# Ledger of designs, part 21: VH-VL binders against C2 domain-containing protein 3 (C2CD3)

Target 1, 169 residues: C2 domain-containing protein 3 (C2CD3), of Homo sapiens (Human) (q4ac94r1171to1339)
Amino acid sequence: SSGLLDVGLRYRRSPRTAEGVLAARTVSISVQIIRACGLQAAAKALAEREPALQFSATVGVNASVTTHLSFLPQGEQRRTHPVACSFCPEFSHHVEFTCNLVTQHCSGEACFLAELLEFAEVIFAVYHENTKSASDIISIESCKEYLLGVVKVPTKELLIKRSGITGWY
Key: E = the ipSAE of ESMFold2; O = the ipSAE of ESMFold2 at other seeds; V2 = 0.75 times the mean of E and O plus 0.25 times the DockQ between their complexes.

## First folded at step 6 (VH-VL)

Design x5 (framework fv_sutimlimab; at its last look DockQ between E and O 0.03; V2 from the best seeds 0.00; counts 0 for: pae E 13.9 > 2, placed apart)
Fold by ESMFold2 at other seeds, look of step 6:
Structure x5 (fold): chain C 169 residues (1-169), chain A 122 residues (1-122), chain B 109 residues (1-109)
Amino acid sequence: as target 1 above (169 residues)
Amino acid sequence: EVQLVESGGGLVKPGGSLRLSCAASGFTFSNYAMSWVRQAPGKGLEWVAGIYSSGGYTYYLDSVKGRFTISRDNSKNTLYLQMNSLRAEDTALYYCARGGSYRYTEDAFDIWGQGTLVTVSS
Amino acid sequence: QIVLTQSPATLSLSPGERATMSCTASQSVDSSYLHWYQQKPGKAPKLWIYGASSRATGVPSRFSGSGSGTDYTLTISSLQPEDFATYYCQQYYDSPPWTFGQGTKLEIK
């Protein structure tokens, strides 16, 4: 493929209470967004429809990545700072999602976190952000960003490999 | 109160089959991963197989893979071990053990049954 | 697979003495997934120490566990008659199989 994202996933354990009683607890899902490569092809494909990207598709994109866990609300997504003018950015970004071991479905029924992880995914979206100029500050398009690609990583392996998963996607 | 009761052990000839059962009571069975652990006469403990709380993932000791099948019926609060192509080295007391739950984030075997004896001999 | 080696195989002591036994892993394990079990003759194992150092419900304070990485220790500060049993360490780290040590038999001298 023309673009890849190097990421890592693991969960972080919470301690057992001194009493050892059965109780609902939280767990953190740690997500590392390490780097990307090969973004020029994605930028060129998008530039065929979007003239504002022609320069960036030639010299480098201002890449940033959002990350979202599929069973959490969209407002829980996180974002890296942009890395300027590169087709192979290094992000070295770390984020933790706090998850309840028991949570509510949209139907109102409770479910176990493990049931969610069987079919869930971490969704990464890679964007290009236009650089601002004096003319762009006074115009309506000063906040534009462009989606370069989406990567989805299944979480089911976290049920088995508790030290985590890592790799290119 | 919290109990695991194994059954289905017995004497069988090499190459034969047995199906072990483990009846659970006093806790929400469907919240827990479960395992089978065996102990040969006069020997130590050996983990044999495990199953995730929903039954979606199963894991096996290499020496039993392809011969043993772990399964569960959460509606009956029962864990199973189908044992095929039995060998003399499978002779052991087989324990049902309650494994980890994400409710505690620990995977220790905190509840054990008393075991069911499997003897493989001609 | 991760091999757990317990030492000594047999520990012969008298009541009132201090007992120390070790569990050595063939590769580093996270101590949160290193557990100890007590087994008396004719009985099922009981969870005794979990997460290397935490006592299970009803375990007397004379029992303590410690260690990290590859090296783990179970200590009984002053032996009581009911403490004579076989002790197994177990790891539940990363991926199957979930292996046990071969056991340390603590017996009356």
Scores: ipSAE 0.006, ipTM 0.543, lowest interface PAE 10.1, mean pLDDT 81
Fold by ESMFold2, look of step 6:
Structure x5 (fold): chain C 169 residues (1-169), chain A 122 residues (1-122), chain B 109 residues (1-109)
Amino acid sequence: as target 1 above (169 residues)
Amino acid sequence: EVQLVESGGGLVKPGGSLRLSCAASGFTFSNYAMSWVRQAPGKGLEWVAGIYSSGGYTYYLDSVKGRFTISRDNSKNTLYLQMNSLRAEDTALYYCARGGSYRYTEDAFDIWGQGTLVTVSS
Amino acid sequence: QIVLTQSPATLSLSPGERATMSCTASQSVDSSYLHWYQQKPGKAPKLWIYGASSRATGVPSRFSGSGSGTDYTLTISSLQPEDFATYYCQQYYDSPPWTFGQGTKLEIK
């Protein structure tokens, strides 16, 4: 989907001992969702399939962004408050995911967070939150929110870059 | 009406155990991370333990790790704190507090219960 | 862990006066995760200021929060009798523990 999302990712961990033993049991992965742009094209494309979005696609969308870390349960995703009526919303939003350094696999084997981050990603989903009328609610196909696009940012570089990952995606 | 109601506090000797409960109502409990925060008499607030909305991840203050276990039953809208090997230093009023929501990020503790008193004394 | 140090420990003032209290973090904190709570004797804490400067629901406009990095301030422009309480700052920024300051007790002189 067209459009860009300006985000930042950071990884903060406790200092290691001289023997390399981890000093802390948890770390945080900080995610900043700064702003988006170019959402009109995405809204217009979606409006071709969803007549209820025709007005919003011309005047502005009520954008919100969910953030999910791929190895966490879907129920642990976080969501910004919506920014009303804009195709270039400013979110200025910060979330932190607190993760255990050692996580047990479903098989019972231990897994270090670094091994998870090597292949993981932060998944951002940008939604339009539409206001439903009574007639829309009666329809079994009506929805309150519509997916405008998905951005996936690999977490591997967090293991190496202390200042984190920033930029438009 | 959104509310949290703690129970299970009492007087116990050092080394004893108690199980605290927090009944939640007026909101979708399974959407929220939850925490226990304690306050010793005449003292300040201290975060004790936290649990993600799904129950898959738990976190503890270092001084209680291995002795306390936080858990939740989302089908019963209830948060628990199992407290074992209690010490005099654990004497406090224990609050349950609502943390961040998976749908909207609300990272502050925006809803608190009234607390349940735990006294550890010989 | 992030240590929050509040100053002063006790602030004795009269109604109508301006109250100012500080919260200093041992390391930089993103202001969106620095919060203030009000607690009256025998009552649970209440979220009062969140994100350093945003008032929670029902908080009077005489309360204002500010700050960034390591230094944060809570100000009450003209004290009312109901404002006498203990105020705690709290960070939800770094990994656990989510620490509180030791409190500033605002009492009637």
Scores: ipSAE 0.005, ipTM 0.490, lowest interface PAE 13.9, mean pLDDT 79
ESMFold2 (binder alone), look of step 6: mean pLDDT 91; pTM 0.933

Design x6 (framework fv_ficlatuzumab; at its last look DockQ between E and O 0.76; V2 from the best seeds 0.00; counts 0 for: pae O 2.5 > 2)
Fold by ESMFold2, look of step 7:
Structure x6 (fold): chain C 169 residues (1-169), chain A 122 residues (1-122), chain B 107 residues (1-107)
Amino acid sequence: as target 1 above (169 residues)
Amino acid sequence: QVQLVQPGAEVKKPGTSVKLSCKASGYTFTNYAMHWVRQAPGQGLEWIGGIYPSGGYTYYNQKFQGRATLTVDKSTSTAYMELSSLRSEDTAVYYCARGGSYRYTEDAFDIWGQGTLLTVSS
Amino acid sequence: DIVMTQSPDSLAMSLGERVTLNCKASQSIDSYVSWYQQKPGQSPKLLIYAASSLQSGVPDRFSGSGSATDFTLTISSVQAEDVADYHCQQYYDSPWTFGQGTKLEIK
C-alpha cells in the first residue's frame, strides 16, 4: 500500500555432470528487482523531519535499492543504479548470489543450503539519493542518501517452487 | 537400513479425526523432507503435503489446507499426519515418503512406507 | 496445478519386447520428473529421478529421457517381474502431482 517493491527470487543449481557427481557444486539465488511504486508517501513522511527532502517529496525521488541475503556476509550486498525523479521507478535489475550447497555453521557444524533457506530472507532497502551541485556530487562525504523503506522476503518457498517467487512486497 | 514404518490400518467414522504415524530409521531424520501421499482404492496417487523436520516448515496441497496437519517428533524420528472432518471419500491408503538426496534438495520420493489403510465408514 | 498426463493407460507386452511409457506435463518443468513402479498390493518404488537418473538397485533395462514437457520411461527388454503400474510425478512446483498411471501386463 504506502510503498511497494516488485521483486523476484529464484533458486538454480548446477546440473549433474556426465562424469557423475563430482564434489559439491555451487548454486545461485537469483534476485530480480523489477520496480517500485507508492514512494511519495514515504518521501513525504521523511520530509517532515528532513527539510532537504521537501522538493523531492513533491516531484519525485532518486531511488536505488540494496539487496542482501541474510546468511551471506554484509559485504555481499548489491545495489541498483538510481532512477531519477520518480515515485514509481523501473529498475529491471538482476543480481545473483553464489552459495555453496554445504556450508559451515559458526560452531563448525555442517549446514545444507536447504536448511538455510528455511529460515533465511532477502532484505531490500530502498533509498533516495539526494543530488546536489557538481562540487557536492564529487565529495562522497557531502552526498546524502535517505532510507525510504525496508522489505524482507522469506526464502523458504524456494524449497517448493522451482519457478521462483515473484510479486509485490 | 533406511526404512519408514507405518501402522497397517485405521477405521474411523465420518466427522472425526485421525492421526497417522510414520517412524523413520537408518538415516538422519532432520536432513530430509517427509511427504504424505494417498491412494484411494483403484485410483492414482495424490500428494497431501510435506514437512521439513529441522524447522518444522510445512507445505500442503491446497485441497487439504485446513484439514491436514503435518508434524514431527524429532526425538523419536516420527512424522505425523492428522486429517480432520473425515469423509467417506478419504478412504485410501496413506503413505509417508522421504524426499531425495539432501545434497541437491531433490524431492523425488526415494523411500516409502508400506502405507496405512484408512477406512471411513459409519 | 501442473497436470501430468500418462499414455497409454494400459498395455500388454510379450517378454523381451521394448516398452515405452509416456508422460506429458501441462507446462515446462525442466527435468524435475520421477518415475515409480507399483506392484499390486505394494507401495511405489522409485525407478528414475531428474528425468533420466537411475535409482540405485534398479535394473539397467530401465531408462528415462525427456525434458521440458515430454518424458518417457523405457524398459529395453521387459521381464515377467515388470508387471506393475507405472507413475510419473513432477516436483517442479508445489503441489507435487502424479500422472494417472500406466498398467503394464505380460500377454
Scores: ipSAE 0.438, ipTM 0.759, lowest interface PAE 2.2, mean pLDDT 84
Fold by ESMFold2 at other seeds, look of step 6:
Structure x6 (fold): chain C 169 residues (1-169), chain A 122 residues (1-122), chain B 107 residues (1-107)
Amino acid sequence: as target 1 above (169 residues)
Amino acid sequence: QVQLVQPGAEVKKPGTSVKLSCKASGYTFTNYAMHWVRQAPGQGLEWIGGIYPSGGYTYYNQKFQGRATLTVDKSTSTAYMELSSLRSEDTAVYYCARGGSYRYTEDAFDIWGQGTLLTVSS
Amino acid sequence: DIVMTQSPDSLAMSLGERVTLNCKASQSIDSYVSWYQQKPGQSPKLLIYAASSLQSGVPDRFSGSGSATDFTLTISSVQAEDVADYHCQQYYDSPWTFGQGTKLEIK
């Protein structure tokens, strides 16, 4: 099927330790941001209310994507480098979020990572960045980003698919 | 003592439904997924579906999607599997099995009930 | 769906012999394989998980090996109580699937 972003998610199993005591373990959630399409329509719609975008909506946007897990702090978000002047950028970007398990011996409020994944989502935000080239240092004072769209992908299927989740969203 | 306790037998007529129970004891019910597996006479094991008791997330073998319904009662630590529109081919032993620990990546089925023999005939 | 194919379908062994049972997956499943023993009239019992990890309470004569698509269960010295059906199962991707089973008998 067609969509704005082609992404992949994967849940990496950590090896079990040989310790006789239950130990806290970390798990990685791998996110792959492959490519996007359909950005011209989004850019044109936004340019109707943002005249500064009219040139980019005609020739191409400098797209970048932020990635955030809904249960992690906002400061844990990650960002691709921008892909210049394109409405169908290829990112081929990989990011891993290291997550800790919570303790089982709390006073009844045990909250495991797998329980969080049951309700969580990965949030992708696609921006146009006001950077025209890698050497565009002169425009740093006008570094402005414009939100082109948001995609949310539920994580619950990672509980039952080791191969992960991939596709257009 | 970790146990999954199931009724021994059920007899039903074709076209009716059945709701099978599986009572868990000896562990924290919401820390593990519960699965249902059946075995027709002389045949292999067939996975029906699973449920995560904490949030109630269910997932099914597509063969049973629309006929099987998995639920839990957290207050009694009991899992249920309802199978509708019964046919004679549904005659089998139905097991509940513990797996899918929330603490780890999902692992194998480490505890099994003794099974309920469902006979569908008339 | 990932198909698990076991071989042989059945075998008869003398007490004390070494037994090797095979299980092949239709695609790579890393090490997400478990093995179950099912004695006549009983529910399955977990022997091996993660392809090679021995479940607690299972005798040392049982071992598992393999990776990717080819997996084996080995019984180093068969005992009379090992008469059972043996199933492999993948838990890599839902739906979880079992092999058709291998029946082990004593001559």
Scores: ipSAE 0.466, ipTM 0.757, lowest interface PAE 2.0, mean pLDDT 83
ESMFold2, look of step 6: ipSAE 0.418; ipTM 0.755
ESMFold2 (binder alone), look of step 6: mean pLDDT 92; pTM 0.942
ESMFold2 (binder alone), look of step 7: mean pLDDT 92; pTM 0.942
ESMFold2 at other seeds, look of step 7: ipSAE 0.428; ipTM 0.763

## First folded at step 7 (VH-VL)

Design y1 (framework fv_ficlatuzumab; at its last look DockQ between E and O 0.74; V2 from the best seeds 0.00; counts 0 for: pae O 2.2 > 2)
Fold by ESMFold2 at other seeds, look of step 7:
Structure y1 (fold): chain C 169 residues (1-169), chain A 121 residues (1-121), chain B 107 residues (1-107)
Amino acid sequence: as target 1 above (169 residues)
Amino acid sequence: QVQLVQPGAEVKKPGTSVKLSCKASGYTFTNYAMHWVRQAPGQGLEWIGGIYPSGGYTYYNQKFQGRATLTVDKSTSTAYMELSSLRSEDTAVYYCARGGSYRTEDAFDIWGQGTLLTVSS
Amino acid sequence: DIVMTQSPDSLAMSLGERVTLNCKASQSIDSYVSWYQQKPGQSPKLLIYAASSLQSGVPDRFSGSGSATDFTLTISSVQAEDVADYHCQQYYDSPWTFGQGTKLEIK
């Protein structure tokens, strides 16, 4: 809850120039997860309620980031590979959300997209992966992910900025 | 069928405010952005700002930030632009224009006929 | 702000001639360009969007081309009703900006 995430968002025309305006039209939201910082403070705050994090809060977390676009199903979320033992990981990860935006409103695709972007958010969740390897028996709770923080970035600025948005959140 | 209707003229004194209207018909008002563009006599077109009626998201040309206020009334499908602290340089034709569909992107595919605002002592 | 510079400022053409109007952006804007026709005393009318896509109901003698910074509007065979001001506009990044216009007249 005390970290920052450096990300970029960009609306892009579909790489495939679709013939016709029918339900198969696609739009791309490009998301870059560049890096994070300040994860020690987040880990220490969480360790006050979760003893399993106390060592990692001192030496470094094994961070990964999930990315979810709010108008897509939760199952469409993406995840970076973890970056081991760091409070300032570099992810340099790119994800592209492609979706069919036209099913019920075939003549108004751009208006449908604009309405989605006006209200939507990209949701980033930063996790620590805490694995106990000293045990000869791994319990179900010894291999657990711990949520360090959530960042939500509105997409509405993409309506007026095709060059994209970037920054720390 | 699709149209934007504006009053023909307004006359105001310097230092006052004006609220210009733009009534939309023939389409789903909340599916499109509404923009405001002005044209001083003998001059080019100048974008003032835009509003997305569904959520009320507004964005302005910085030149007009603090003087222009864009609003909508969804129940009457009417967009409004209020311009304050009027000066003679604000004399222009003020157009409302619909932001384009997906096929025309953000291009302005429908324009009102414009309101001539005259600012004179 | 992205500056759109049109050339020429004005031109006079004979009926049936090919007309080319130019628009240059102060930075790369991909193909986020539209062209408008504005007849005397009228509001602008969309001709071209996405640099080269013809708006519905616009005669096919109008065409657009270009990308990045250099864009053109072409009228393949100019007609009397084409007397108007022509504006290019970028919609890449806010604020949206227009060129200063090109006035087309018939000799």
Scores: ipSAE 0.493, ipTM 0.779, lowest interface PAE 2.0, mean pLDDT 84
Fold by ESMFold2, look of step 8:
Structure y1 (fold): chain C 169 residues (1-169), chain A 121 residues (1-121), chain B 107 residues (1-107)
Amino acid sequence: as target 1 above (169 residues)
Amino acid sequence: QVQLVQPGAEVKKPGTSVKLSCKASGYTFTNYAMHWVRQAPGQGLEWIGGIYPSGGYTYYNQKFQGRATLTVDKSTSTAYMELSSLRSEDTAVYYCARGGSYRTEDAFDIWGQGTLLTVSS
Amino acid sequence: DIVMTQSPDSLAMSLGERVTLNCKASQSIDSYVSWYQQKPGQSPKLLIYAASSLQSGVPDRFSGSGSATDFTLTISSVQAEDVADYHCQQYYDSPWTFGQGTKLEIK
């Protein structure tokens, strides 16, 4: 609720080979993680429960973002590199999720990607990551991460808009 | 056999509403969008809107938003288009059409035969 | 809205001639274009999708080409059964829109 994430989603046809089979069986959902803002409020709220974060909540967080498409396995999750010491980081990160046009539900019935997109979401999780300091170089516990927030963006508008979806969420 | 069956004709007076039906058979109804397209006599094709049957997600040509309502009955594999506040300019053939196939592109690969709606006093 | 403009509006051809029908989009739409044949008194029939992909059961004398804004439908050797209106349609962004149509007749 506090803070915003600037993202873009786009449906893309898979590349078609000049010699081979039409790439009609796979497509890509392109995800851009552009930037965030307003992270200080989230960091301060977290610092009320985690006093070790008080300094970062006043000067800047080391933000990174994970992203996952809700109908793909959790192992398909992707993440940005952290952006140091900022409440308004610029990520400029691009991710492609490869999807089959036809897949199977748990029931064994085939379904088309269009049905999946009707219900699906791209899920973004924003973390603060501790950066090792000179005093923490030999400590394994100096690399802890903290969840700042979660953003979910529905994919259903990609069904009617090949130009894509972009904006703050 | 894949087909979309529509009633042949409807006659209505201006200011009333009509609910047109489109019965689908021969394919998994929830895997494809259903679209509605109209054609006035001697004129071109005009897209009204579409619906994804599984979740009921609808999207409309803004020209018809507020007057057109798309629904489905998944148990009978039937799509419906209701058009309110009818005018003589709404006289046209109304087609239902299935959206695309394997590529999730919404090219209309199966069409109903159309319902002729006549709106006159 | 994306406007699709077809040319010519109508034409009359002799049997066996090559026919080229044009469709121009008001903005770039990649290859999200379909072509339909509509014979008198009948519903439209899909010929081409994705600008150049031939629909199953359509004779190979029909072909499509183009990208971005300029698209063509070609009939390599016109037959009597090809008398129809031909429509292009974009499905890049809602609302989906059709061209005004091209009427093909045989002399």
Scores: ipSAE 0.514, ipTM 0.788, lowest interface PAE 1.8, mean pLDDT 85
ESMFold2, look of step 7: ipSAE 0.503; ipTM 0.780
ESMFold2 (binder alone), look of step 7: mean pLDDT 91; pTM 0.940
ESMFold2 (binder alone), look of step 8: mean pLDDT 92; pTM 0.942
ESMFold2 at other seeds, look of step 8: ipSAE 0.465; ipTM 0.772

Design y2 (from x6 with heavy chain Y104G E106S; framework fv_ficlatuzumab; at its last look DockQ between E and O 0.03; V2 from the best seeds 0.00; counts 0 for: pae O 5.4 > 2, placed apart)
Fold by ESMFold2 at other seeds, look of step 7:
Structure y2 (fold): chain C 169 residues (1-169), chain A 122 residues (1-122), chain B 107 residues (1-107)
Amino acid sequence: as target 1 above (169 residues)
Amino acid sequence: QVQLVQPGAEVKKPGTSVKLSCKASGYTFTNYAMHWVRQAPGQGLEWIGGIYPSGGYTYYNQKFQGRATLTVDKSTSTAYMELSSLRSEDTAVYYCARGGSYRGTSDAFDIWGQGTLLTVSS
Amino acid sequence: DIVMTQSPDSLAMSLGERVTLNCKASQSIDSYVSWYQQKPGQSPKLLIYAASSLQSGVPDRFSGSGSATDFTLTISSVQAEDVADYHCQQYYDSPWTFGQGTKLEIK
């Protein structure tokens, strides 16, 4: 799909502490949702199938982004607030996912984390949300969200890059 | 007994290739990354690359990109490094080293092989 | 590439003295540093990981410290068996890189 999303990912180790027995078993993955651009092409493509979007495809979309890790439950999904009327929104949104290590009983708690990162991805979905003006409140259809695009970023590079990965996707 | 076993020596001519082996025992092979490090005579240590055995994800020092190929055989717990287009400057001891626990708590090289002395000369 | 610079290049000490070896990174690397001992004719042996964590089986006279860019390996009381080359290594970002090494000798 058309458009790009500027994101960053970073693996962060939890400090080992005597007080934090469970904290010694946790790691976090920091996800930054910085900005998007080029959303007009995606909005125009949707407007060909959704006539209600023609105005937004011309003037700007109310963009928001969901994000989740492929190995965490969907209930861990996070979402930015919408940025109104823009094809190049700036989100500046920071999310941390805490990953509790889960093992079958063997010697290998660490093998779960690295194996997960080797195969996993962070999934971003970009939506347009209708406004909820006073006159629009009586119409449930005008509150619907529309998917503009999906971006998937593999996590395996985090195994070798503690500084993280950033860029447009 | 955790061990990494390597052949003692290899002799090759310039322009040929070599495939060095590293047999792991005493631990679950797929739980740890495997790295390759070389040391020319009288010189320091130089990292060549690493491989995560479970998925086969490899990463290389740019200096060796295109010449080094890392592989594993999970059924025999053996790691391999192939180095092509050998030059006399490739004469060194080549170590395999276990690193990077999947726990994410240490990526240090905690177990080393005894090294294979590769001599490249005509 | 992150450059690891060790100092001194060589050091001669009397038995029982306190030894300090330095390693400086070209950028901040948090605590992603390990130290290795390499005796003549042998493969390296891990001493310290995560800048300050002592590897199992390593004598308590070895310790590590530092963060960000400046790291130190300390031997509290040098013994004859400590004659070796000592290497620091970063594992913050690929490629993993080693310092040039410090040779420790007994006077």
Scores: ipSAE 0.440, ipTM 0.758, lowest interface PAE 2.3, mean pLDDT 84
Fold by ESMFold2, look of step 8:
Structure y2 (fold): chain C 169 residues (1-169), chain A 122 residues (1-122), chain B 107 residues (1-107)
Amino acid sequence: as target 1 above (169 residues)
Amino acid sequence: QVQLVQPGAEVKKPGTSVKLSCKASGYTFTNYAMHWVRQAPGQGLEWIGGIYPSGGYTYYNQKFQGRATLTVDKSTSTAYMELSSLRSEDTAVYYCARGGSYRGTSDAFDIWGQGTLLTVSS
Amino acid sequence: DIVMTQSPDSLAMSLGERVTLNCKASQSIDSYVSWYQQKPGQSPKLLIYAASSLQSGVPDRFSGSGSATDFTLTISSVQAEDVADYHCQQYYDSPWTFGQGTKLEIK
């Protein structure tokens, strides 16, 4: 691994549901993106192919994290704001994905959320983002982002732990 | 008709193994977790473990660590529990029970088998 | 493990009385509690899930309440067929655990 990401996962059912479980058709999967560390190794490895990263690989990256739940469309992806100039950024970011208890596969077959969670992953992608400055406005590439790494966290343990999953990945 | 069918009784000697079966019918087997619960005579209920049939993910009560093995046969909609190194204290009724995964990740046990009476004696 | 403690251990009630059974969790478990009825010689039957949701086919004289650590099963007017053991169970974190049970009798 070229980086470590501290995250937490939990699903929950809204406590504001006034009716029984039969009336509740949605749940949420809560994702906490707490912090990262070890990003320098990833930045240095990428800088061997991306000369624009040489300075950032020595002083710090402007990190942001995207979060995607593997069975949801890519349009459901979420992103943190960038944390400037650090190899160990603190994000303290919270994301909620609203999921139906029953979904359909491309074949049209119904599939329950629990079955999806058995195989699913939360996919985190860590990027370095350039920030604009007065001098960078003249460059078309001044807003380019660079992928530092991908972390995948299986969701199957959520089936047996309502207290959630937390840790470094 | 949704049901879980178990053999009525098994008799075993200490130190041996038993493999108990639970035949599911009337629902899509892979949509629901299957759990195993036992009840010694005059005692309460004790959860042994569970299995999610689609991927075979299993989780066990630590008390049964290394002795219980849960499997499924998806083609026959049958769940199995193997218990090894039997002791007289394992004498109990063993139930299979369906977890409520139909409603997502909530797992109340909404359908129970009739139970298999396991007797472990010399 | 999350310990579920039921009270009372047993009780005897007259027909038509209101019955209250209690279940206490050793830690907060939100509303991830179910209640089961077990008649002599039978397997358990689900009565209540999610602390307060009535399972289909269960008479509405049964109700559940509570959250966090303290949970209650109520029978509004007890009937002769309600003679059974009653179990609470948490399904918040594995291992799933049951209370020791409450035996209900008619006097």
Scores: ipSAE 0.396, ipTM 0.738, lowest interface PAE 2.7, mean pLDDT 84
ESMFold2, look of step 7: ipSAE 0.390; ipTM 0.726
ESMFold2 (binder alone), look of step 7: mean pLDDT 92; pTM 0.945
ESMFold2 (binder alone), look of step 8: mean pLDDT 92; pTM 0.944
ESMFold2 at other seeds, look of step 8: ipSAE 0.176; ipTM 0.708

